# Designs tried in a protein design chat: VH-VL binders against Lysosomal-trafficking regulator (mv). Part 26

Target 1, 99 residues: Lysosomal-trafficking regulator (mv), of Drosophila melanogaster (Fruit fly) (q9w060r2686to2784)
Amino acid sequence: SLNSQILYNFAAKFLPVDGEIEGEIIITDLKLYFLATYRCRYFNVNCDIANITEIWLKRYQHQETAFEILLDTNKSLFFSLQNADDWKIMREVFCDKIV
Below, E stands for the ipSAE of ESMFold2; O stands for the ipSAE of OpenDDE; V2 stands for 0.75 times the mean of E and O plus 0.25 times the DockQ between their complexes.

## First folded at step 16 (VH-VL; framework fv_diridavumab)

Design y5 (from y1 with heavy chain G56D; at its last fold request DockQ between E and O 0.80; V2 from the best seeds 0.00; counts 0 for: pae E 4.8 > 2)
Fold by OpenDDE, fold request of step 19:
Structure y5 (fold): chain C 99 residues (1-99), chain A 121 residues (1-121), chain B 111 residues (1-111)
Amino acid sequence: as target 1 above (99 residues)
Amino acid sequence: EVQLVESGAEVKKPGSSVKVSCKASGYTFTYYAIAWVRQAPGQGPEWMGGIIPWFDTPKYAQKFQGRVTITADDFAGTVYMELSSLRSEDTAMYYCARHSLYTGDEAFDIWGKGTTVTVSS
Amino acid sequence: QSVLTQPPSVSAAPGQKVTISCSGSSSNIGNDYVSWYQQLPGTAPKLLIYDNNKRPSGIPDRFSGSKSGTSATLGITGLQTGDEANYYCGTWDSSTDAGVVFGGGTKLTVL
C-alpha cells in the first residue's frame, strides 16, 4: 500500500472521541497514513493529501500538540503529535491547508 | 449502557440469502470494530469477519470470502451481515460482537444476544 | 476442527481449583494475546480474560489467565456452582487466512 517514497514519520496518537490510539503518521508525496502500534487491524487511515481540505490546529490535554484533518468527504481525522520538532515539520508541510 | 441489538430469527431455504442487522448504542459507534461470529449447535464460535464503520473496509474469513458481505451504516449505528447461497451447514446462532478498541482487537468485550438462522428444505 | 485445541470437559467440586488449557501454534497463540470467554447455557459468550492475563471490570480475581509459548491456561479458584459453563479461548491468527480464531470449548461441570 506504500507505493510512494516516505517523506516523514511522526509519532502520534489517533484520537477517537473516547480515547487515544498510539501509532505513527506516515507522509508520502501523495498520501497520509496512520499505523497503530498496537493491535488495531481494522484501521485503515489512508488518505490522499489532495483530498485534505483544511487542517485545524487543536489542543489535547491542554497542550498545543493536536490537529484535525478535514477531508473533502466531510470526514475528519483528529491527531496529537508527541514531538515538538514533528509539530513544526507538520505545520511547514501543510502550511497551505492550515486554517 | 453499551448494548448490541440484533434482528429477529430467520428461517431460510437452501440457496437463498439472509441479512442480519446489529444496532449499537451507548457508545461512540464509528471507530469500534463490529464482528460477526457464528456458532453452530454444539460447536465453538467461528469468526466470519468485521468492520469499522468509519473506515468501511470489512475483513472476512477466507471460508466465507465471496459469500458474506458486511456493511455499516454509521448514521443508523447499525452493522449488517449478509450471507448468500445458504446451506444446511449455515444453521447457527449468529452473534455480533464489539472488538476491544484500546486493548487489542483480538478480544470481544460486548456481545449481542444472537440471531438464530435456520436453513432447511 | 477448531484452530485452537481445548479439552472437551473438566470437572471439580465447589471450592476447588480447575485449569483449562488452550493449545495453538506460532501463528496464533505464539504471536498474539489470548482471550477467554465464559458462555452460560442459553447466553452469549462473555469476556473473562484479555491480553493473556487481564480481567475486565466485574470479573472476580478467582479467574486468571496465563500464556507460555504456543499454549494458554485459564485458572478458576474457589469454584462455584454458577461457574458451570462452556469456556472458549481466542486469539488472532496471523497466517494467510488472518483473523480471529477460537478453541473448540471446554465444558466445566461443578460436581
Scores: ipSAE 0.632, ipTM 0.910, lowest interface PAE 0.8, mean pLDDT 94
Fold by ESMFold2, look of step 18:
Structure y5 (fold): chain C 99 residues (1-99), chain A 121 residues (1-121), chain B 111 residues (1-111)
Amino acid sequence: as target 1 above (99 residues)
Amino acid sequence: EVQLVESGAEVKKPGSSVKVSCKASGYTFTYYAIAWVRQAPGQGPEWMGGIIPWFDTPKYAQKFQGRVTITADDFAGTVYMELSSLRSEDTAMYYCARHSLYTGDEAFDIWGKGTTVTVSS
Amino acid sequence: QSVLTQPPSVSAAPGQKVTISCSGSSSNIGNDYVSWYQQLPGTAPKLLIYDNNKRPSGIPDRFSGSKSGTSATLGITGLQTGDEANYYCGTWDSSTDAGVVFGGGTKLTVL
């Protein structure tokens, strides 16, 4: 059986319509989490990586550092990574899902 | 106009369950936490729990853990609260209220008008 | 008893000033931001103050908030008869009963 271990931890922002929420993306062998770094104690999310159908690369503030994760439920999550090395790793880890 | 509208008043018997809905409109439903807060006559508000609809990640007050279920329907723009094993002490006004995700989960910037749940035998 | 303690009532004449206290602990007010609410008779609570001392749009600057240690204070100047209401403080409590907590309320009487 697979071990549930943290493989990657990316500094990230969740990008809602009217701003940004600071946090971290955590990737395990089976799941992707987003954990907000301040005050909103309900703002933790997870999804099974197997349920991610597509990833679309996007711009944020004129930088190509953002991406939209589409789930098999037709819901999406929109994030920006803050570190260039993490951007490269994200693309490599999820290369089979990037459109 | 940003608005929260609870479902109509309910009269219930002890031991039964009640499910109250909260229809949200005028804003991007999935980005704001919706909480449920009740208030018995002559008493202060009591937080029961909340949910961020997009993340479908409810948080419950310990007092209600195991009796309350909060869910969201993103298509309907609606949050539900179900309270089971009702007792007479659950008679109160029930509100839904919205947090901003940017300020904090203690700041409820929009409230519904509330709906009464009366538990009597 | 409420986790957050407020005086049950305060009063003052029109045009005067009042303060309403809210006393908590290090597991709540001491580590988290405080909000304040006005509840007029027969209505839902309305947010007056968030983040200890900030006002939402539409709240007059005669309402103010402050926090020191494990206590918070709502200040109201230029009292009007329309200010008669119950006032509640709220914050996050991180103890074993973790969640949002409110004070028991303070009834403000003008005159």
Scores: ipSAE 0.180, ipTM 0.728, lowest interface PAE 3.6, mean pLDDT 86
ESMFold2, look of step 16: ipSAE 0.158; ipTM 0.731
ESMFold2 (binder alone), look of step 16: mean pLDDT 89; pTM 0.927
OpenDDE, look of step 16: ipSAE 0.622; ipTM 0.898
ESMFold2 (binder alone), look of step 18: mean pLDDT 89; pTM 0.926
OpenDDE, look of step 18: ipSAE 0.401; ipTM 0.863
ESMFold2, fold request of step 19: ipSAE 0.079, 0.093, 0.084; ipTM 0.694, 0.706, 0.718
ESMFold2 (binder alone), fold request of step 19: mean pLDDT 90, 89, 89; pTM 0.930, 0.926, 0.928
OpenDDE, fold request of step 19: ipSAE 0.538, 0.509; ipTM 0.898, 0.884
ESMFold2, look of step 19: ipSAE 0.140; ipTM 0.727
ESMFold2 (binder alone), look of step 19: mean pLDDT 89; pTM 0.926
OpenDDE, look of step 19: ipSAE 0.518; ipTM 0.871

Design y6 (from y1 with heavy chain T103E; at its last look DockQ between E and O 0.32; V2 from the best seeds 0.00; counts 0 for: pae E 5.1 > 2)
Fold by OpenDDE, look of step 16:
Structure y6 (fold): chain C 99 residues (1-99), chain A 121 residues (1-121), chain B 111 residues (1-111)
Amino acid sequence: as target 1 above (99 residues)
Amino acid sequence: EVQLVESGAEVKKPGSSVKVSCKASGYTFTYYAIAWVRQAPGQGPEWMGGIIPWFGTPKYAQKFQGRVTITADDFAGTVYMELSSLRSEDTAMYYCARHSLYEGDEAFDIWGKGTTVTVSS
Amino acid sequence: QSVLTQPPSVSAAPGQKVTISCSGSSSNIGNDYVSWYQQLPGTAPKLLIYDNNKRPSGIPDRFSGSKSGTSATLGITGLQTGDEANYYCGTWDSSTDAGVVFGGGTKLTVL
């Protein structure tokens, strides 16, 4: 749960293999959360920032607005940001992990 | 046509396991969750748990925690429910049911026809 | 025994109105949307009402739902013989044992 101070909030889409989920990325001092805009208690996408090994900038629908988070577990999370300003902020926040 | 097709009836002995399948078709599989709801004879529905395909982590009712496993074959559009350590009290009709991600996980708009699981010595 | 409490049975003559109550607590009906299901004999439950008072496509407007506080009500007007069934309320319970919960069911008999 959100038990840390929120630092950033980005309008975003979570991009699973076969679709997209609208929501927001919430970045705290310790974790990255994705909260969907729908009511479903099954949905839980988050990761410890410390476990992020790499971030790859990606294109989504011909726009450079997406990024893939690689975790130390070899799992990945694929997101697309809705705002260019958030994209810039994201890149600044995670600059040391972007490859 | 939107439908959930469940596997056939099962007769099991106490202590064994049963695995029921639910194949979804007629809609975009990833935009809905599949829940398992059982109903013992003469009783009301009982929610067991559910899963969101592709990226969802299954959620279980605490009553079944450790004994139920819900999985999804995303490519086959099929959700499975495995219940272990069966006992006579597990005798019931087992339904898979769909709920929209957007309209909440408490409203099941599509139901399978149910799979009868009978546990007897 | 069920988390949500329903009257075990209700009855009325054709054409009349019936109401089925569903009583819960602040951790379920008090916090979340209520759904109602109709279950005809030998069939799977059918969604009648969701989000307290919304009808899915194909559900006639003689079915209605409402919620107030920790209680919900299903209303059926113009009762038909085909309405004879069991009716269940359902919602999400946010207590420690979080999950979907159902009422014990109400058997509706059309006299």
Scores: ipSAE 0.275, ipTM 0.820, lowest interface PAE 2.0, mean pLDDT 92
Fold by ESMFold2, look of step 16:
Structure y6 (fold): chain C 99 residues (1-99), chain A 121 residues (1-121), chain B 111 residues (1-111)
Amino acid sequence: as target 1 above (99 residues)
Amino acid sequence: EVQLVESGAEVKKPGSSVKVSCKASGYTFTYYAIAWVRQAPGQGPEWMGGIIPWFGTPKYAQKFQGRVTITADDFAGTVYMELSSLRSEDTAMYYCARHSLYEGDEAFDIWGKGTTVTVSS
Amino acid sequence: QSVLTQPPSVSAAPGQKVTISCSGSSSNIGNDYVSWYQQLPGTAPKLLIYDNNKRPSGIPDRFSGSKSGTSATLGITGLQTGDEANYYCGTWDSSTDAGVVFGGGTKLTVL
């Protein structure tokens, strides 16, 4: 549930290989969520932060605003943050996971 | 070439279960929702539920809650639908369909050819 | 007993136009986008219209969609014999049993 204490809330795009999904990243003490802003009725993205193995800093549209998050299942999630200050905070929050 | 291919037709007795598969190819499987939609003879389509394979949490139509299970195998690129406690009214064509996640689109842009499940005594 | 109501059939001659209605409620068409599907005999449904009035690539502009209040309309102009099919509307229903709903279908006959 998102009734846990929310630590961070970032406006973001989720970046599948062939598109963009608008939404927000929500970080609690234990989980990372992506909540799509519009029209995704059965979309519920979350993972345990403990299951994140690596984070790769990436450029998106020639800006240093993106992350690729690798999970222990070898799946990855690619996000672009919409606010440059949020990008800096994301780097600080997950500093120990950044390659 | 984006395509969805359901498993072969099934003939089942009332009270049994059926599990059908949907093999997806030509796109990034884990990020697109796949739904199951059935169509009884002479009737309109009926949505049963769907899943985004990466996230693994399916949503079911209330009519099928407790009888249907939808799962995904990310490496195989395959979504499964299992329907239990079969009744004669479950006789239908069963389709898998890809739900668009982009541009505010809530439509099914790719459909499989369908597979028949026949429930007869 | 479809949540979305469509006329059972419509007909027109080649080259003419036809409209197909889809009536719903505030819990579906009134608050959500409508899609339309063509189903030729013996085939799966094919997406014609999404987001009320947008066409996917490869759908000719003689197919159109609109929405007003709790009703949606599919328009087809320049009718061809190959347009003979069943047509279904679809949308999200946000009631307590939330999910995707479809109309019962409209059989189009091209004389």
Scores: ipSAE 0.046, ipTM 0.683, lowest interface PAE 5.1, mean pLDDT 85
ESMFold2 (binder alone), look of step 16: mean pLDDT 90; pTM 0.930

## First folded at step 18 (VH-VL; framework fv_diridavumab)

Design z1 (from y5 with heavy chain T30K; at its last look DockQ between E and O 0.75; V2 from the best seeds 0.00; counts 0 for: pae E 3.3 > 2)
Fold by OpenDDE, look of step 18:
Structure z1 (fold): chain C 99 residues (1-99), chain A 121 residues (1-121), chain B 111 residues (1-111)
Amino acid sequence: as target 1 above (99 residues)
Amino acid sequence: EVQLVESGAEVKKPGSSVKVSCKASGYTFKYYAIAWVRQAPGQGPEWMGGIIPWFDTPKYAQKFQGRVTITADDFAGTVYMELSSLRSEDTAMYYCARHSLYTGDEAFDIWGKGTTVTVSS
Amino acid sequence: QSVLTQPPSVSAAPGQKVTISCSGSSSNIGNDYVSWYQQLPGTAPKLLIYDNNKRPSGIPDRFSGSKSGTSATLGITGLQTGDEANYYCGTWDSSTDAGVVFGGGTKLTVL
């Protein structure tokens, strides 16, 4: 259900408190998606970029490779990038939201 | 201990609605998917739909689309299933069940004890 | 009427081995992992096998699962009287009416 132009695609992990889920982050002009790479149909993230209030760089496994997305609903999403270089792109895309 | 505690038995008239609750405890509620699976007498389980509470994006079986509503209260650790326009054939045991978070959507590792819903005129 | 087809009943004596088949199609068993459930009388289903052949904690190795093509099989060795129950297979169906689907169930009787 990708209804907008795909701009970027990152290998990433979604980090719930219980563990980690491998997948990919897809950034379009309007939305951020996380698609799990295994058969988890319920666990795909879909959020409007407009609803993202803040993005915080976080540590994961003692590396500066993770980030937390805060939504206007006061919910947050915790991700880790598989490639640290992709954070450069994240900073550019979400420069106004990076804390 | 991981538990799913469902609300009590319901007796409903045709055309009415029923709302069953499922309170989860013993694990991080918001990330695990909770599904509703019903079982009519003498029949096998039937998946109705499910939700991951944190995302609030339920999925429904097409059979129940438009008639079932699955919601979650993340802070109460409770998932709800509301079925409207009840019919006699909706008489069944209604289970909530947890998906094993990291093993796909087809496996349910924890089940509630079920809620009996009886629809009769 | 069930999307997955199981034999309605199987029976064997204590100590024997039984197998329960589950037949599907390319849109379900052919594409996705299969789970098996045991349901004792008056109780909720209990997960026996997931991911075709994996056992959750607490499930004895007497229970085994396998999958080939569009069919799956549950094996029970060393049959015990307590194994008398209904058994259901389940998987995801990716057809137009996508969702979790179950078999019609197999009643296992221990003679």
Scores: ipSAE 0.312, ipTM 0.838, lowest interface PAE 2.0, mean pLDDT 91
Fold by ESMFold2, look of step 18:
Structure z1 (fold): chain C 99 residues (1-99), chain A 121 residues (1-121), chain B 111 residues (1-111)
Amino acid sequence: as target 1 above (99 residues)
Amino acid sequence: EVQLVESGAEVKKPGSSVKVSCKASGYTFKYYAIAWVRQAPGQGPEWMGGIIPWFDTPKYAQKFQGRVTITADDFAGTVYMELSSLRSEDTAMYYCARHSLYTGDEAFDIWGKGTTVTVSS
Amino acid sequence: QSVLTQPPSVSAAPGQKVTISCSGSSSNIGNDYVSWYQQLPGTAPKLLIYDNNKRPSGIPDRFSGSKSGTSATLGITGLQTGDEANYYCGTWDSSTDAGVVFGGGTKLTVL
């Protein structure tokens, strides 16, 4: 739909405490999705961008490639981006939410 | 160390509902999918659906869509399955089982002991 | 009838080898990974093989798995009387809003 225009697509990993799930972050005008590449058929990670309260820049495996997204429900989502250019774009796009 | 424990056996009348719990321990509960799988005597396992406790949308087998509800309580470390409009054909052993993110979403690496649900008048 | 087809039974003598087949389709085995389960009498299923051919910790290498096209095979060598059980294959089926599907099972008898 027109209100679901895809604006960005980033290769990423979703980071549970004890694992990694490869996939893509899809950012539309209204929502952020994580779509696992394969193997995770229950996996339905998304949020409304309006519900993101804070973004914290983080290190993953000693590199500044990750971020934690805090939601208004007090839940958080932890991701790392695989491309440094995409990480810079993410910081610029969401600069008003970065703590 | 990793364990799944279902609630006790139940006997139900046709047309009623049953709610079975699955207490998980020994791992990071909120990220690993837990599914419900049943097995009638002499038959193969039958997947009913599953949920990742962190996320809010369970997935159901089409056969059970509309009759099954799967929920999770992250604070209790417990997944629930409620099956409504019970029929005699629903008599089976009901298992909770864990999908492992490391074994793929089609494999179950940890199973509970199972609990019997008997539907009879 | 099960989405995945297995022979109802197989048998072999102690020390011998047996194979158990699992036939599916392009919507399941053809596009997704296969797992295998052992169910001893009166017990819950136990994972033997995941990702077509991998063993979890504690499963001896006399259990093996393979996949070709829309079919999968469980191999068991060095048969022991304790291997007498029902064996099930499982995989993901994407033909509709289906999910995990299992075979109807194969009873292994060790004579």
Scores: ipSAE 0.198, ipTM 0.750, lowest interface PAE 3.3, mean pLDDT 86
ESMFold2 (binder alone), look of step 18: mean pLDDT 89; pTM 0.923

Design z2 (from y5 with heavy chain Y32F; at its last look DockQ between E and O 0.52; V2 from the best seeds 0.00; counts 0 for: germline match VH .562 < .625, pae E 5.4 > 2)
Fold by ESMFold2, look of step 18:
Structure z2 (fold): chain C 99 residues (1-99), chain A 121 residues (1-121), chain B 111 residues (1-111)
Amino acid sequence: as target 1 above (99 residues)
Amino acid sequence: EVQLVESGAEVKKPGSSVKVSCKASGYTFTYFAIAWVRQAPGQGPEWMGGIIPWFDTPKYAQKFQGRVTITADDFAGTVYMELSSLRSEDTAMYYCARHSLYTGDEAFDIWGKGTTVTVSS
Amino acid sequence: QSVLTQPPSVSAAPGQKVTISCSGSSSNIGNDYVSWYQQLPGTAPKLLIYDNNKRPSGIPDRFSGSKSGTSATLGITGLQTGDEANYYCGTWDSSTDAGVVFGGGTKLTVL
């Protein structure tokens, strides 16, 4: 469950190597979550914001709407936002992590 | 190509434990749940539990809570299932199977060939 | 309730149609998606139908699925001897601490 104030929620796709999963990104003061639209009782994509080392801005379908989040474990999460204004907010929120 | 390969068949005595491995290849291992499903002779499949390797947070069927442990090794691309306190009713074919994240966590789109665990005295 | 019930067996001649039922409850079929699996002798289950009525790539359209209330149905038309197998329904049961549940299976014999 979320136990912090929700700061943002964005319609998004989680982009594993061979597909896409519809859902939303939720950002709190401490964590980033992705909640899939499909009922996924143990699909739980989240990370502590403090564990994010780099964010790479990416294009998806020729639009600047995506980003890749690198974690301190050297794992990465790839997302595309459905709303371009939300993507700009992501850039502002995480500007100190963008490479 | 996407495939799941279970470790070889095991013969065990009652009261012991067994640990079966499932090597995954051909897809992004860390984001897709791997489940263990067993099937005793002449019976239907039985879901035991599963894990998403990225989160290392297993979920277990209530029937097996306390007897089953599911873990993942992201580097090896391998999921393990350990079943303890074995008894003859645990004799079955054990499958690893991939949950489909696109169709929901109730469907399994890729199955291993299975491995037999036989519990006999 | 949380138990999925299938007939133990069904049979029909080549070329005919057969249906296989799966009866559940409001905590599973009534509230979640149903999948169907074909298990040929000596093999692992194979996904045949997902999301109640959708076919994975490579599954011929003579296999169909439907759901009504707390029951689901697999339909097979144009029966072939190669369809002789066990068929299982599966779904998520949302009862406390539940998970994936499967039916006991239906053996299809093509006579």
Scores: ipSAE 0.053, ipTM 0.685, lowest interface PAE 5.4, mean pLDDT 85
Fold by OpenDDE, look of step 18:
Structure z2 (fold): chain C 99 residues (1-99), chain A 121 residues (1-121), chain B 111 residues (1-111)
Amino acid sequence: as target 1 above (99 residues)
Amino acid sequence: EVQLVESGAEVKKPGSSVKVSCKASGYTFTYFAIAWVRQAPGQGPEWMGGIIPWFDTPKYAQKFQGRVTITADDFAGTVYMELSSLRSEDTAMYYCARHSLYTGDEAFDIWGKGTTVTVSS
Amino acid sequence: QSVLTQPPSVSAAPGQKVTISCSGSSSNIGNDYVSWYQQLPGTAPKLLIYDNNKRPSGIPDRFSGSKSGTSATLGITGLQTGDEANYYCGTWDSSTDAGVVFGGGTKLTVL
């Protein structure tokens, strides 16, 4: 649930191993969420920002529009931003975690 | 070959619990949702809930909330369904089924062979 | 008592065409894609149609699906004896009891 104050939202794709899921990244004061646009009711990505250890800029489809979020659980989340300019906001919000 | 292999038949007393396993193989286990669907004798399928192993955030049918627990073991490639406070009405064939990953959560493209759970005094 | 309503039974002779209806509401069929399943005696359901009218690999084109409003229809042409089975429609319901819902099933008898 979205109980914290929403600070930012970005159109994005979640990138599993063999495909992509269109949706929205929502950044609150405490958590990062990904909500699928439609038809993916099980996709409930939410992580505490405090549990994010590193964020790496990555390439997706030959463009530097993607990033990988590393969690303290040794799991990672791979996303692609629909708008490259939103990465500027990502850098600002997660400046201490960007590698 | 993509397949879901379920655990063996169970016979339980009323009030007890049953835990059924579903081992997935032949595909990338992590992001495919696995659902549990049961079917009582002579009845149609009934969705109980499901989980994407990576997220470990199950969804449950309201009918079973508080009584069903769905979990996943990524390392074992296995999803579990535990149903507590068993009643005679819980006697059914319990299927695990894979949701179509990129075609929404409306369809199940792979099914296990089912696990018979019989609840009787 | 199923959320989706199907006729209890249909029948036809080999080679004929049959249709199976599935009626729902705006919270399910009206909002989401419909799937169809075939269940042979003693077996698990098998996906026949997804996304209203798409066939998975291995499903012959004798099987077709359509959707209009809050209703869906499964069509089977060139009916074969092996088609004798129970058929179920399914979709996602977005009501307060959100989840996958199925029809009550239709028994297809090949005369």
Scores: ipSAE 0.309, ipTM 0.839, lowest interface PAE 1.9, mean pLDDT 92
ESMFold2 (binder alone), look of step 18: mean pLDDT 89; pTM 0.925

